VH-VL binders against Large ribosomal subunit protein mL46 (mrpl17). Designs and how they scored, part 18

Target 1, 243 residues: Large ribosomal subunit protein mL46 (mrpl17), of Schizosaccharomyces pombe (o94398)
Amino acid sequence: IQSSKPLSNSTPLKGCSVGTILIRSPILTRQPSEFEKSIYKYNAELWNELSDPLPAEFYFKKGSVGEKDWQERQKTLKGKESPFETIFGKERKEMESNKLLDSATHLQSRVTEADTKNDERSTLRSLDKSLYLLVKKSKSSGWQFPNTPVTSSEKALHLLCQDLLKNILDENSLTWLVARHPLALLKTEQEKTFLLRARLLNGLDVPNLQNVYDWVWCTYDELKNKLSPSSWDSVKNILSDRL
Short names: E, the ipSAE of ESMFold2; O, the ipSAE of OpenDDE; V2, 0.75 times the mean of E and O plus 0.25 times the DockQ between their complexes.

## First folded at step 4 (VH-VL)

Design q9 (framework fv_pasotuxizumab)
Fold by ESMFold2-Fast, scan of step 4:
Structure q9 (fold): chain C 243 residues (1-243), chain A 119 residues (1-119), chain B 107 residues (1-107)
Amino acid sequence: as target 1 above (243 residues)
Amino acid sequence: QVQLVESGGGLVKPGESLRLSCAASGFTFSDYYMYWVRQAPGKGLEWVAIISDSGSYTYYSDIIKGRFTISRDNAKNSLYLQMNSLKAEDTAVYYCARGEDWSGYFDYWGQGTLVTVSS
Amino acid sequence: DIQMTQSPSSLSASVGDRVTITCKASQDISNYVAWYQQKPGQAPKSLIYAASSLQSDVPSRFSGSASGTDFTLTISSVQSEDFATYYCQQYDSYPYTFGGGTKLEIK
C-alpha cells in the first residue's frame, strides 16, 4: 500500500547485482491462436449465413436444369473454407482468395533454418514471438538472466547494465536500454538483482555472446522450464510472448 | 568424505503418508541444492523434486506435485520428503542427491530407501 | 518433455574391449548431459557432466562426446568393475529426464 521513494542513481548498492532482461522483439506478426481462428471462422460463417442468396427453390422449379446446375455447383464447393454466397460470386471470391494465397514466398520466410534445427542460440527462431536471453556462467550453473555484482557504489545501475551488455555481446551487436530504472527486483537465495529491460536491435544479424559459458534465446513458454522458481515467480507476471 | 544417508522407507497402504529423511555429512550442506530421485523396481531413474540451498525455493515433478513436499533443515544437515496420498505407482527406491544449483546435475547420491505402497 | 533414447538396452563385452553407449535427445539440449553408473543394489555414481567433463576420481578410460543431439559414453578398455547399468540424463530443462539405461554384461 505504501510507495517507496525512488532509488537515486548514486545510491550505494554493494551486495546487490544488476542484470538485464534482453528481449528480441517479434519480427513477424503473430499467428492467430486456435481460439482466435475459431472466432474468425465463426464470424465468417455467420456473415455468410446472413448474406447467403435465397434458396434455389425460390429461383428454379424442382427438377429443372437450372436447379440441378445450381445444386451440382453447390455440392462441388462444399468443404471449402469460403462460404457460399452466389454461384458466380463464390467462384470469383474463391479465385481471388487462392490468388492472394499463391504469394507463398513470404509465408516460407516465417519458418527459418534455426526453427527447423531448433537452434536455441540463434535470434532467428520463433520470429513471431519475443525471445529472452538466458546465460550460464559455468558448466554447472543453472540458466539465469545476465547479471553482474555491483562492485562500485558510485556507478549508476543503468550504466552498469550497459557495461554488462557490452561485456557479453559482440562488437557488432546493438541494444537499446528501454528505461534507466529497474523493471523488476529479483530476490534470489543469495542476492538481490535489479533487472533492467533492454531490446536487441540486431535485425537479422545473430549475435555471438562472450564471457559466458553458454546462452539461449527462449520464448516466454520456454523460460519457465529453464529459470529457477524464484526467478520465474519474479518475472512471470511482467513478461509475455509479445512486446 | 561426502555422504548422504536416507531413512524412513517402508511398507504403507494406498492413501497413507510417509516422511523420508536424508542425513548429509562431509560437506557444507547449506551451500548445495538438494534433490530427490526415485527408481521403481526394475525400472529407470525419475526426478522427483528440488530444493534450493537456503530452502526458500522448491520445484516438483508434475507426477507428484501437490502430494509431496520437499524441505530441509540446514542446522541439522537434513533433507526431507513428505509424501501424502501415496499410490501404488509411487513404489520405488528414493535417492537423496546433491547439486551445485538449479542445473539438475547430481554429483553425489545416497544409498536410497525403499518405499513400497501396497494393500 | 525432453526424451532421452538410450541404445543399446544391453551390451556384452570382455575385459579389455572398447565399448560405446549412445543416447539421443528429442531436441537440442546443447551439452547438458550427465552419465551415471549403477551396480545392482547400489546408488548411481556420477561419471560425466557437461557431456564430456569427468567427475573427480573417475578413471580416464571413461569419456563422453557430443554431436548435435547424439551423445556417447565410451569405455576405452573395460575392466571387471565396469560391468553395470549406465544412464544418460539431460539437465538443460526441467523436468530432468533420464535414458532407459544400458546394461553392460560380461561376454
Scores: ipSAE 0.209, ipTM 0.636, lowest interface PAE 5.0, mean pLDDT 80

## First folded at step 5 (VH-VL; from q56 with heavy chain S52R, light chain S30D N31S; framework fv_pasotuxizumab)

Design c1 (at its last look DockQ between E and O 0.02; V2 from the best seeds 0.00; counts 0 for: pae E 12.9 > 2, placed apart)
Fold by OpenDDE, look of step 5:
Structure c1 (fold): chain C 243 residues (1-243), chain A 121 residues (1-121), chain B 107 residues (1-107)
Amino acid sequence: as target 1 above (243 residues)
Amino acid sequence: QVQLVESGGGLVKPGESLRLSCAASGFTFSDYYMYWVRQAPGKGLEWVAIIRDSGSYTYYSDIIKGRFTISRDNAKNSLYLQMNSLKAEDTAVYYCARDTSEFWSGYFDYWGQGTLVTVSS
Amino acid sequence: DIQMTQSPSSLSASVGDRVTITCKASQDIDSYVAWYQQKPGQAPKSLIYDASSLESDVPSRFSGSASGTDFTLTISSVQSEDFATYYCQQYDSYPYTFGGGTKLEIK
């Protein structure tokens, strides 16, 4: 029975802040590379070839008992999902859909108006990537993850983070914290910021932010250009293009 | 030439409402952040409210928060200030002002001549 | 809120005099300060932005400078048309705030 040493008097986290990595998840699937497209095409073609019914006429005389037996057996086999279909069926369907769409229905552009206008304040940009929220508290301040000072040790960090999200988005903001524990710690000479991960439940209709000077929704690649080097280094391995 | 013309000012009683308008011309109105600034008689300038280009983002001074509403109609090149629950302290010349850039610059390059609002019993 | 403390509240000068008006910010606001001139019965006119940048239609006798949280408007040689009230304004953070104003009067 190892006597759990009483956790020493946690010095009130004077000078600490809690922040949030708020994520808008990708809305669209990743655009496949040319190589991936070729693989998908190959697999689809292979499946089609393998799925082609055997020319029964080659093996059986028309109307023969053998043909009938074969046909009956085929009926029993119809509907069994092949391992191939399980693995590549999605890609095949996607390819078939694309072929059909090429003839009749123009696929809606994956590029949105927000993309065209480079509206970084919109959650409707870069639909195939994750977006991360950065804010400015003032014009002179740098871009940073939304954060608030920890003023009381009595309130848990995740609750403070929830309050923060409500304050900047809306009282009815559709966000959820992925975990109650910090994902990252930003250390500056003057301040420690604990970052919790949060996600938008609805990425399509996010109101304008409140109680901030400005905001941007950045892709992973854009974060490095907006964040301080120290902040970027702290989060670069935790975040990704599609999270 | 950039022009801003305020209207709607007048004499009102405490508790009443008034709507100010600002007509903009000579520039692409929708591209600019717009502001209301007021000046009480013989006093200094006081920032009142901001509305951004899309009209969806607004910010208010604490003094008028909850009572005043800034809005815009980009199709009409017009800025509005709905003033409710007016107080004597709201007596001022109200100026419509344009931000220098569609990018959040924060200072005002063009001002209207202002419209006087007098709140008196 | 950021406070802009402007001094002096009033100043008397003669034509040709050098005049200096100061505004002190309550916190670091970088150079996000503008200066305005207002004549009686008129709307304010922008003179200086970003602490030291002169508007295109403003005479060169006007200049702005910044040192930390101290901002200064200088008129190198006051002209008759310069007698007005001057205001500083910060635009670093909301709410935007103005200085109390400085009335420049003829001596």
Scores: ipSAE 0.464, ipTM 0.745, lowest interface PAE 1.1, mean pLDDT 85
Fold by ESMFold2, look of step 5:
Structure c1 (fold): chain C 243 residues (1-243), chain A 121 residues (1-121), chain B 107 residues (1-107)
Amino acid sequence: as target 1 above (243 residues)
Amino acid sequence: QVQLVESGGGLVKPGESLRLSCAASGFTFSDYYMYWVRQAPGKGLEWVAIIRDSGSYTYYSDIIKGRFTISRDNAKNSLYLQMNSLKAEDTAVYYCARDTSEFWSGYFDYWGQGTLVTVSS
Amino acid sequence: DIQMTQSPSSLSASVGDRVTITCKASQDIDSYVAWYQQKPGQAPKSLIYDASSLESDVPSRFSGSASGTDFTLTISSVQSEDFATYYCQQYDSYPYTFGGGTKLEIK
């Protein structure tokens, strides 16, 4: 019987959990549609036009302040790819190296060894589709998104989610929490689970999972068959792709 | 002691309807997923339908082709199967079955005694 | 749907014999296999879950094992009350499909 929340520094939230929808994004592009091919061609042509240095008199009068500023910008750009590269360059290069190695190893096949063995524990299965991580906490539990109880209200949900991922993934795994707020709430009569979206950035490096009884990497279609019906109903419309 | 008791089976003609009931006792019925499973005479077990603990989600086997409806009344601790447009191929013993835990698990720890449905012309 | 191919369809045994029943799954289902016993005129009874874990009231003469997609139920010394039909069932993914059954008969 409570009229207000207790005044305490670390009172745990009863019946609350935080979990993550951890996604391995497609690594090989699916076969692009004719519309997508035209967009790629347009973007490539536009990039070539923008990437080539243009004569300054095309944009500015000779000797003007604008011409001088433009020339100085071109000099600095030659030494850098973009501001985005300085912030995420190491991560981007690692992902591109994994993609390039994959292309070099099977140039004509989209089927991996994990696909031929139907290895549901491997992130190398179904490279052209998103895979979602499901775990079992025990022999008797159902398949569920990774989750952990909220034991302290001092720590934000996204930080608890990061701790959860560090606990279940190996040291070499890299994840990106897409947003710091939940995208879904799994609610039962007695329990709430806030789900945050995260992406696995390992590329072709298959993560080792720990501190779970079992795990699988599922496509969207396979989620329906693994998740409890209530969990599926809560996420099916949020996770579906539109094309 | 967990008990599941089916009723409502009998002899019907093709095209008729029948409603099966399963009375549950000895456990908190509203906490469990429930199933209907059938067995034709001399044949193996076939899954028919599932309903979640609240009743808000149902799923059906392709073998019934949309002719059956599963439902539950948690206030009466009862599970139901409405069978419409019955065919000779629906002749079977129908069992209600309970999931093994309050958490979804995927296998069945308790079965009722079954009720025989015979569809004959 | 995951197919569970059960063999043999039937077998005869005497009290004291060792019998082995197998199921093969059409895809990887890890250890998520249950075994049921059904005596004539009775409902199925759960024997084994997780491929090899016995339910609490099941005699120790029953055992289960798994290798890849091959699953085995073994009765080390058949008793008179063991003559029944046995079914395997996968519970990795909906729908939870059953094997075709194995009828264990006297002689």
Scores: ipSAE 0.000, ipTM 0.448, lowest interface PAE 12.9, mean pLDDT 73
ESMFold2 (binder alone), look of step 5: mean pLDDT 89; pTM 0.893

## First folded at step 6 (VH-VL; framework fv_zilovertamab)

Design z1 (from q62 with heavy chain S59Y; at its last look DockQ between E and O 0.53; V2 from the best seeds 0.00; counts 0 for: pae E 7.9 > 2)
Fold by OpenDDE, look of step 6:
Parts: structure tokens; sequence; C-alpha cells
Structure z1 (fold): chain C 243 residues (1-243), chain A 121 residues (1-121), chain B 107 residues (1-107)
């Protein structure tokens, strides 16, 4: 029973920080690729072809006028996606052409005003991708994950991270800390930053971050351009376009 | 020519709300940050807050955070400062100022003439 | 908050002589420092931005220098019209803060 001496690494907590990777999850589904669309179409067609034919014998007496009429109609439907679309497709088109239904079901553009304006401060941009919060503490500082110095060894890192989130975000912002353990370590010559993962639960714009000079919500691809090379290298494998 | 002009009451009673309006002209209103700075008589300058070009984001000095609101009316080319619970210590000349760039520069190239606000019973 | 300390607070100067005003920041503000001139009853006027760049229309006799925590405004060949208050301002971090001001008086 080797008494593992508690490594009292009294290493002065001087130079340690706790940070957060705050994520706005995708709000919209990913647009299918052309390949995916083609597969879906193919599968739909295959299912349609493999569908059991209507047991005509059950519905029509053999040799009846009804059977002949049905057979003739089936000939006209050959090669068309669904008999329903052939019979009611005109009505559907007419219903779709009725501009009145268009006004109500106007699928909001996947492109938001924030996208159009390239408002990087908005959580309402790039709805189909994850966004990651970066902040500047000062004009002279680079973009970095929100972080705070560890001033006391008595408080757990996850609690410090919660405090950090509370200090940066509006009171109306709901966040969830995914885990109590750091997922990444940013090491510089002078500082170690432990990063914890958090999620923004509200899909609304977070107005007016506090205690920061500036902020941006970055996609995964944009992080590479804003983070330092060392920071990027530390997080590139743990983050993704849709997380 | 770029012009900024502050307008509002010159006298406010204690505990009342101050409302000041900054009217801007001579440039595209939606392209620049507007800042509010005040100066107590015989004292230095104090930055109060700012609003971004679109009016979507505001920045406040924490000293005023609980009682200061800055808003923008694009249709009128106006920025409005609202400050609640006024106290005699809030007696100052209030300035609106334009940031030098459409991008966040942090220094001010054009200033209003300022408006004196006296808080007195 | 970053504290900006100006020295001196009062500077009597003889016409034709140079004047120098110091501004110290409590922390490193890089080059993000501006200087303003304010005459009585007027709004501040931008003189220098980014520590050393003269604003448009500012005479060459005004110059700024410094980086980090220590900055200097120099007025060469001071003129009677230069009697005013001078303020430094950092804009590296929020809240933006100003120095106390230096009163330049003509002897």
Amino acid sequence: as target 1 above (243 residues)
Amino acid sequence: QVQLQESGPGLVKPSQTLSLTCTVSGYTFTDYYIHWVRQAPGQGLEWMGSINPSGSYTYYNQKFKDRLTISKDTSKNQVVLTMTNMDPVDTATYYCARDTSEFWSGYFDYWGHGTLVTVSS
Amino acid sequence: DIVMTQTPLSLPVTPGEPASISCRASQDVSSYLAWYQQKPGQAPRLLIYDASNRATGIPPRFSGSGYGTDFTLTINNIESEDAAYYFCQQYDSYPYTFGEGTKVEIK
C-alpha cells in the first residue's frame, strides 16, 4: 500500500488561468450536399418502385369496366413519381400557386440579417454551424477564449468558469457547463489556461458582453484566422464545424 | 460638415431621469460609433458609454451601468442618453462625440458643443 | 480601470519656448493614446492619436511620443493661442479614461 504522498505541488498558481470554449450550437440542419440529395432521390425512387402493387383483384372484378379504367389510368401514371401527384398535382400546384399560402409558409431565409451585414458579434449568424466566442480584453490584445486568472486554489476550476461566464454574459443568457474538467490546455511561455466547454442555451443574441473590449462569434474555420497559432493547435482537434 | 449637437434639459431635479439627445449631421449616421462624455465643472473628462453604428450594441462605463441607457434613432439621426436617479454630483457638461472610424478606433474627432446639465432641487 | 496621470497639472510657459506634458498609464496601453486640447467654454479638440499621429489641421508644433505607459505631448514654439487644458486619453481598454488635464498658461 504505497502511500502516494500528495504531491503538494505548491507551484504558485501564478500564471494559471481558467477559460471557456463557449459554443452556440447550430440552429439549422446542415444543407445536404448534391451527392446527399442525389442519394435521397435515388432512395425515394427505389422505394417507390419496390412498393407492392395495388392488389387490383381485391378492388375490381376481373374483366370489369372498373378494372379496365384503372388499368388505363395506371398506364398514364407509369413513370410518374406518385399517382397522387398525377391526380392531385395540378391542384397542389394551384394551391402552391395561390400566393396566399406563400405568405404564411415563407420559410425564413437561412441567411440572416447578421449574415448579410457580416455582424460577427451576433449569435444569429451562420445558423447551420457552431459558433465559438472569442474576446479581446483590450485593443492591444489578440483574440482569445474568455478567461480569468486563477487567484485562489480553493475554488474549483468549474466554479471559476461559471463565475467567468456570469461576468461576461448578460443576465438573460443561459449557459451550461458541459463538464467539470478541462478539455484543453493552452500553454504559453508565461501562462497556462485551462479551457472548459460550455454551451449557450438561448439562441438569441447576447447583448453587450461585459468586462471585455470586444467579442466575436466565430465559426470553426474562422477560429484559425483569429486565434494565435499555438492556441489554434491546442483546440483544432477538439472542436468542429458542428459541435 | 460633420456636426453633433446635444439637446436636453439644462436643469434636472434630484432622483429624476435625464434625457439628452445628440443630433448628428454631415455624414452617414449609421457608419460611426457615438460616445457620451461628461465633464463636471472644473474637473476632467469622464467617458460614459457608446453605441455602435447600427444601434445594436452599447458599451457602458460600469460606474453608470445600472442607470445609463444609450439608444439610437436612425430615422432622426439621433442618439439618446437616458440616465436615471440623477444626483447633484451628476452636474456636468455632457458631450456626444463621434468615433474617428466606422471601425472601433476609440478616440474622438468630432465633438458636440456640449450641454450643461445642473442637478438641483 | 486604467488610471491616467498627467504631469504637471499646471504649466506656465513663455511664448516661443517649448512645453512638455507627460501622461502615465497605470498599465500598458500600447500606442492607443490620444491628446486633446480644450479651451474654456469649448469642447475638446483632438490633437494627437495613436500616441504620435497628428490629427487633421493640427499645426506641426504639436507632437506626441511614447509607447506602453509613458507618453509625452510636446508643443514647440508655444503661441498665445495654445493656452488651454490638455488631456490624454487611453483607448486600449474599457472604460476609456482621461488624464486629469494640464493647464498651459502663457506667461
Scores: ipSAE 0.557, ipTM 0.795, lowest interface PAE 0.8, mean pLDDT 85
Fold by ESMFold2, look of step 6:
Structure z1 (fold): chain C 243 residues (1-243), chain A 121 residues (1-121), chain B 107 residues (1-107)
Amino acid sequence: as target 1 above (243 residues)
Amino acid sequence: QVQLQESGPGLVKPSQTLSLTCTVSGYTFTDYYIHWVRQAPGQGLEWMGSINPSGSYTYYNQKFKDRLTISKDTSKNQVVLTMTNMDPVDTATYYCARDTSEFWSGYFDYWGHGTLVTVSS
Amino acid sequence: DIVMTQTPLSLPVTPGEPASISCRASQDVSSYLAWYQQKPGQAPRLLIYDASNRATGIPPRFSGSGYGTDFTLTINNIESEDAAYYFCQQYDSYPYTFGEGTKVEIK
């Protein structure tokens, strides 16, 4: 028999993760216009056209049972609606039907108690600017966007992202995924983190986070000082647009 | 001269709600995190949760997240632990403890005397 | 949860001799490890924080060492008053977790 055993690439540190760039929009501004929503949709569609699906060899070793099963599953799925569209479409409908706790007011005070105390854990700080959520998973870890491991290729990334947000936010928090596909990729030699963008719709309530060691809500300018240089470089141009 | 003192019932029936109060005294109580830690008889220590100086943020061991509430009354220098649906396995000595700095450090330099809570009958 | 494993669980000692207690974390906790002493009927007392720093009022015969996953508490010149339970605690990740304890007894 002519054979060579598949090379093992399994390591305890290898993996793909999905994370979210969760944004508390400025509260002292108007609701997003149809133009702004259209720009978000267009950018998501352009991003999708430039991104390739991950190939099977990324997940599986050549000739493995898993690769063959995956290839047969892909043949069965041809011509069918993708799991991303099916699952995301349902979650979008649920998000759109949810009652919003916040209102857009143009007369609300720009300086809050959180601003005077510099309470970085409060979503009420810097009401005129976007705030981005960073977390620590442990005392020794660095600041990072919230993330969770991808443990199955069958579950859509945006649904994993929604599960992540539900796990770390209180049950009264309302979030809206801006796009179905990743906005950015944080890549190291051994780890890949795909980032999706979401907005926190009820930013007037100060959410108490769960299942994280610590958290902070940063302005765009503050992200540079919190994130690693490589993470900052991966997101700085994408996040600098106001629409 | 930091002092912490736990107070509350020594006996609780199964399924009842426990309420313990930690009363603190010292120079600057409101600048420190307060934690709750329990110790079952003949067993080790188990961290339950904490509350920040202002009382606006709480941190819980996931084991207790559905039953445990920690709150703070800064006007009375008191931290209150409330735990619902008590079970005989929750029989333990309950301690309140101070974090060692004005800010979060994670280890505890001052402990209360502890109060034994027995869950039976 | 990070599991803290102490060895030995029981340590008979002779006064005047050194004793060592090991604590192993199931994952890297950097230097975020504390040691406590607990005598019967008393609350724990902080001995060591950040793996190697003695807490206020702790005699110099207590010392700590280690980094990452392996830590050691050393008690030099054991005294009869050192008979107690000793616990390690990690504070790198929630939930904070403690070792099972080591009972130090005078032979």
Scores: ipSAE 0.013, ipTM 0.545, lowest interface PAE 7.9, mean pLDDT 74
ESMFold2 (binder alone), look of step 6: mean pLDDT 90; pTM 0.929

Design z2 (from q62 with heavy chain S50W S59Y; at its last look DockQ between E and O 0.75; V2 from the best seeds 0.00; counts 0 for: pae E 2.05 > 2)
Fold by OpenDDE, look of step 7:
Structure z2 (fold): chain C 243 residues (1-243), chain A 121 residues (1-121), chain B 107 residues (1-107)
Amino acid sequence: as target 1 above (243 residues)
Amino acid sequence: QVQLQESGPGLVKPSQTLSLTCTVSGYTFTDYYIHWVRQAPGQGLEWMGWINPSGSYTYYNQKFKDRLTISKDTSKNQVVLTMTNMDPVDTATYYCARDTSEFWSGYFDYWGHGTLVTVSS
Amino acid sequence: DIVMTQTPLSLPVTPGEPASISCRASQDVSSYLAWYQQKPGQAPRLLIYDASNRATGIPPRFSGSGYGTDFTLTINNIESEDAAYYFCQQYDSYPYTFGEGTKVEIK
């Protein structure tokens, strides 16, 4: 029975803050690379070529009763002229291949209204990437992860983070703390900020943030341009485009 | 010329809901933030909140958060302020004001004339 | 909330003399301070933004200075038409807050 040493009255950590890396996960699958697209196209073409029926001459002697019967049956089955008999068969195959590719590509534009309007406050932008919440506490302050000073040593860091999220997000916003332990430590000359990871569960509902001066939902690549170099260096290896 | 005009009831009973409309003209309505500011008689100015150009986002002074709603009707070039549970202490001239920049400056270049709202039984 | 304190609250001035109004913020607001003029029965009019920039159409006799917590509005060669209330406003942090106002009276 190892006597759990009473957690010593840890002196309020003067100059410590608790922050959160709040993540909206990707909603859409990654766009295929140009290479992947080319492979897909190649495979589609290959399948199309391999599926080409052997010329009727392979199965039937020219002018045979069997050929005639087959031709008649082909007429009765799908009134669609075999793309192979028309001089324009290559063009039709290309058109059909392009239509199939186009029909596959007529996937609803992955571009949202938020993307078009460049609404960085929206969780509906960049649906194929993770978004990270940055806030400003004031107009004069830089972009930073949401954070709050640790005022009491009695309250666990994860609870402080929950309170923080509740304070800045709408009542309808659902968040989940991934872990109760800090993921990263941001050290500035004046302050230490422990960052916990959280996820936004209802990313389709755009939260209207309160108790911050401003906010942005940034992709991984955009974080580099908005965060201080020191902050970026602390998180760049922990975060990714799709987390 | 840029114009903002507040309209609404001049008299509201205690516990009732105030609805004010700010009608905007003379510029593209969807380009600027609109703020609400009030001034009690003989007192200073009090900022209440803003709505963004698209009407998608709002920010409220915490003092009014539970009672205040700001909305936008783009088709009418109007911003509407709704405030519930009015009290005599809410007696003030209410102003709508335009933010100076489409990119949100935080200071106001054009103001409405203001509308006096008296809360009395 | 950031408290904006104006001094004096009343300022009697003789025409042709300069007037100076001070605004102090309870916290550092950088240069994010505006000044407004309000005449009786009228809406506020923007005079100065970003602590020292004159708004469009504002006479050169109006000037603003300051940074951080201490700001000053100066009216050089005051005219009779300058009789009004003057307010400072910070816009560094929410909520935006105004000073109490200074009444400038012409003697």
Scores: ipSAE 0.825, ipTM 0.917, lowest interface PAE 0.6, mean pLDDT 87
Fold by ESMFold2, look of step 6:
Order: sequence, then C-alpha cells, then structure tokens
Structure z2 (fold): chain C 243 residues (1-243), chain A 121 residues (1-121), chain B 107 residues (1-107)
Amino acid sequence: as target 1 above (243 residues)
Amino acid sequence: QVQLQESGPGLVKPSQTLSLTCTVSGYTFTDYYIHWVRQAPGQGLEWMGWINPSGSYTYYNQKFKDRLTISKDTSKNQVVLTMTNMDPVDTATYYCARDTSEFWSGYFDYWGHGTLVTVSS
Amino acid sequence: DIVMTQTPLSLPVTPGEPASISCRASQDVSSYLAWYQQKPGQAPRLLIYDASNRATGIPPRFSGSGYGTDFTLTINNIESEDAAYYFCQQYDSYPYTFGEGTKVEIK
C-alpha cells in the first residue's frame, strides 16, 4: 500500500470509503497445541533429570533468531540458570497458569455461554482468539468491514474512522485506533475502501451495535466464509501476521 | 394456535411513561424475534424495533431510540415495551409481531390484535 | 428512510375480476418486500413474502411480483371476502417501512 497521506481539500470523493478492521484481542491465553505441550513436558523432564543447561543447538536451528536470543540472554545472566526460564519461560508460565486454572475449574471457565450457543454477535465468544467485526448495511448487502463514504468534509481518514466507530458502537464501548494511516485498500470496480486498524479495549462488554443492519464477530478462519473473495484476498496475509 | 396478546393502559397522560406487555403462547417463546409496530388512527404502520429470542440484543428505530426500551420476561412468556415522555402524537394502536425464525427475516407471520393507547390530558 | 408508495389508495373491484396494487420503494430493496391484508378490528395477515412467495395457507389467487423498486400484488378472481386493507412492507434496510395501504372495496 502507498505511504499514508492525509486527505486534503481536493480529494476525489466518488467511490471512496474509509473503514475499520476492528479487533477484539484474545482475552485468555490460547491453549497450547499437543506439540507445544509435548515440548514443554520433554524439557521439564530433562531439566528435572539433569539440572544443567543443554546446548542451544538441541532446541534451535543453528543461526536462528531464537538461538541468538537465547545465547544473548545466557551471556547477560552471569552464572548457572535454567534455559527453560530464559527461553521458554513465558510459555511455561502461561502453561502453568492454564494448568492451575484447569485444576480450579469450579471458579473459572474459558468456555462461555456465547461459545455454547455459537452466538456470533457476542464478543465473549472464542476468548482465546482474535475476533474481527463484520457488518451488513442492509439485508441484501454482503458482509464487509464497517465503512463510511468519504465526504467533502476535509477530515483526515483517521478522524472519519473515529466518527464511524462512534456511530456504530454503543456508549459503553471503548476503541483504540492503532495507527492514523490505512493498512489495507479494498478495491472493486466501483469503489475504493481504505481500512484502518482499531482495537476494542473492553472486549468483555458485548456491544449492541447501532446504524448497521446486522453484525458478526468472526475469527480469522471465519472471515474467508463471510467476505467476498476479493476482500478476503486483500486482507488474509495482513491479518495472518497476527495469528 | 400461535397467539400474541398486547395489554396495558388505554389512556396515558402527556409526559408519562407507557408500559405495554406482549404475552405469547402456542410456540417456543425463546426461538423467535418479537417486533413492535404501531399505527396512529387513520395512518400507516410504523416499525419501532425488535428484541432477539434470548433478550440479549435489541434494535430500535432511531426515531424512538432515546425513549424506547424493549425487554423480555422469559418466566412469564412476555415482551415489554416501555416508552418515556409520551405525547399526543404517540396515540396509536400498538402491535407486537413475531418474526419468522431465530435468524430473523424482517417480515411477520403472526401479529397480536393490538392495543389502543390514547395520550390525552 | 425508504418511502413505500402504494397506488391506488382506494380500489373498487368487481367480484370475479383481477385487481392489482402497486408498491414502489424509494430505494432498491432487492426482493425483500412483503404484503399484508388487514380487515377492520383484526390483526394484519401475511400474504406474500420475498416479493413473490405465498405465505402458508394463502389462496393461489394472491400473487406477488417485482424486484428492486417496483412491486405488484395481484388478486385474481376477486371474492367478497377480499375486501380489506392491503399494505406492502420493505425489510431490506432499517427502519422497516410500510406503504400507507390500499382499501379494496367491492363495488
């Protein structure tokens, strides 16, 4: 996409819209895959039996970013220290937190009522994944990211996007515009839509949207089934960097 | 056998709050959207809003948004319309109507008989 | 708001003959158009949905046609019981809007 430029007094208005990729970030840690679980189990067993660090090449491809980061941390730490805490400490602490939570299941649950009912309108669905807001402008319209036409108002795109978000979200919803410039451009034969990224700051409060016909909060995998092929192709690689 | 019945006061004074109840029977109450529609004497119909099957989502015609609330009481199979700051122009017959499914369509297969609400001193 | 304009507003009919009621939307509503019948003191009754589909229990003499902005309800072989008010309704865009109605009367 071309470098961002604020709209000026002479912008062409026909067929131009500004929209937002509004994200509800994950609220709970994702569950580790079976592969990740087996790695943590293997490394924990090895740590308990040996108590000495293993060579970095056992865990990392030689010359990888992970190996370099691990070795830099070892140089800094002066003295014997578990490589699991330095290199895998964040993932292990998250796994231990998930294990403790599972042991206290009577007090907390990762699966919500919205997950049980498959309530696609709720931000409480799929707490461990990102959710993306899609809307319909009318019953006959397809699913699309929220958008509004660019008018001769001389407003910059990010200000129009803030107005858009204020217009469609309830009064209790808080959003943060991640950057003031577009991250994607959707083009059809008739229309250009500049997409800005935003995040829903309070994802546990389910918004009751206004000024849209219908809405859904989709996971990344669900976007393909909802968006037009051209829209999906325009965003799939941009959003995949955040899986 | 599906039946919707509106009930509430026939007379409301200006500036007061109206509360109407739609009692439903003959179908599973939590499976359908319920809409409210009104009709002033000698005038056309005017759609007011809906509430979804669980009662967790509502949508209001922006004309009424600031003074309209729709809620559900599942234990009594009732949908309640509340409208504040009533005005003589709000004199109308108020209907509740059933949408066709949990994936609402926007058209109504069953209507109540309506209840006339007169707003007058 | 999408304005739904019905013509005629009053339609005298002769039993046994066909009658047509027109409904025009101010904007494209695709096929999302319903027709209702309402007799005095009664709740509205759904006749047609999605422009052309008869609702359950509606006699074949009622038919709907149209797409986009121009829609027609046709009543073939008018019967005396068909005297009523008839309304169209769009449900493509909020707010849902209705025509002002057509009073069908037996001559």
Scores: ipSAE 0.519, ipTM 0.797, lowest interface PAE 2.1, mean pLDDT 78
ESMFold2 (binder alone), look of step 6: mean pLDDT 90; pTM 0.910
OpenDDE, look of step 6: ipSAE 0.709; ipTM 0.865
ESMFold2, look of step 7: ipSAE 0.512; ipTM 0.799
ESMFold2 (binder alone), look of step 7: mean pLDDT 90; pTM 0.915

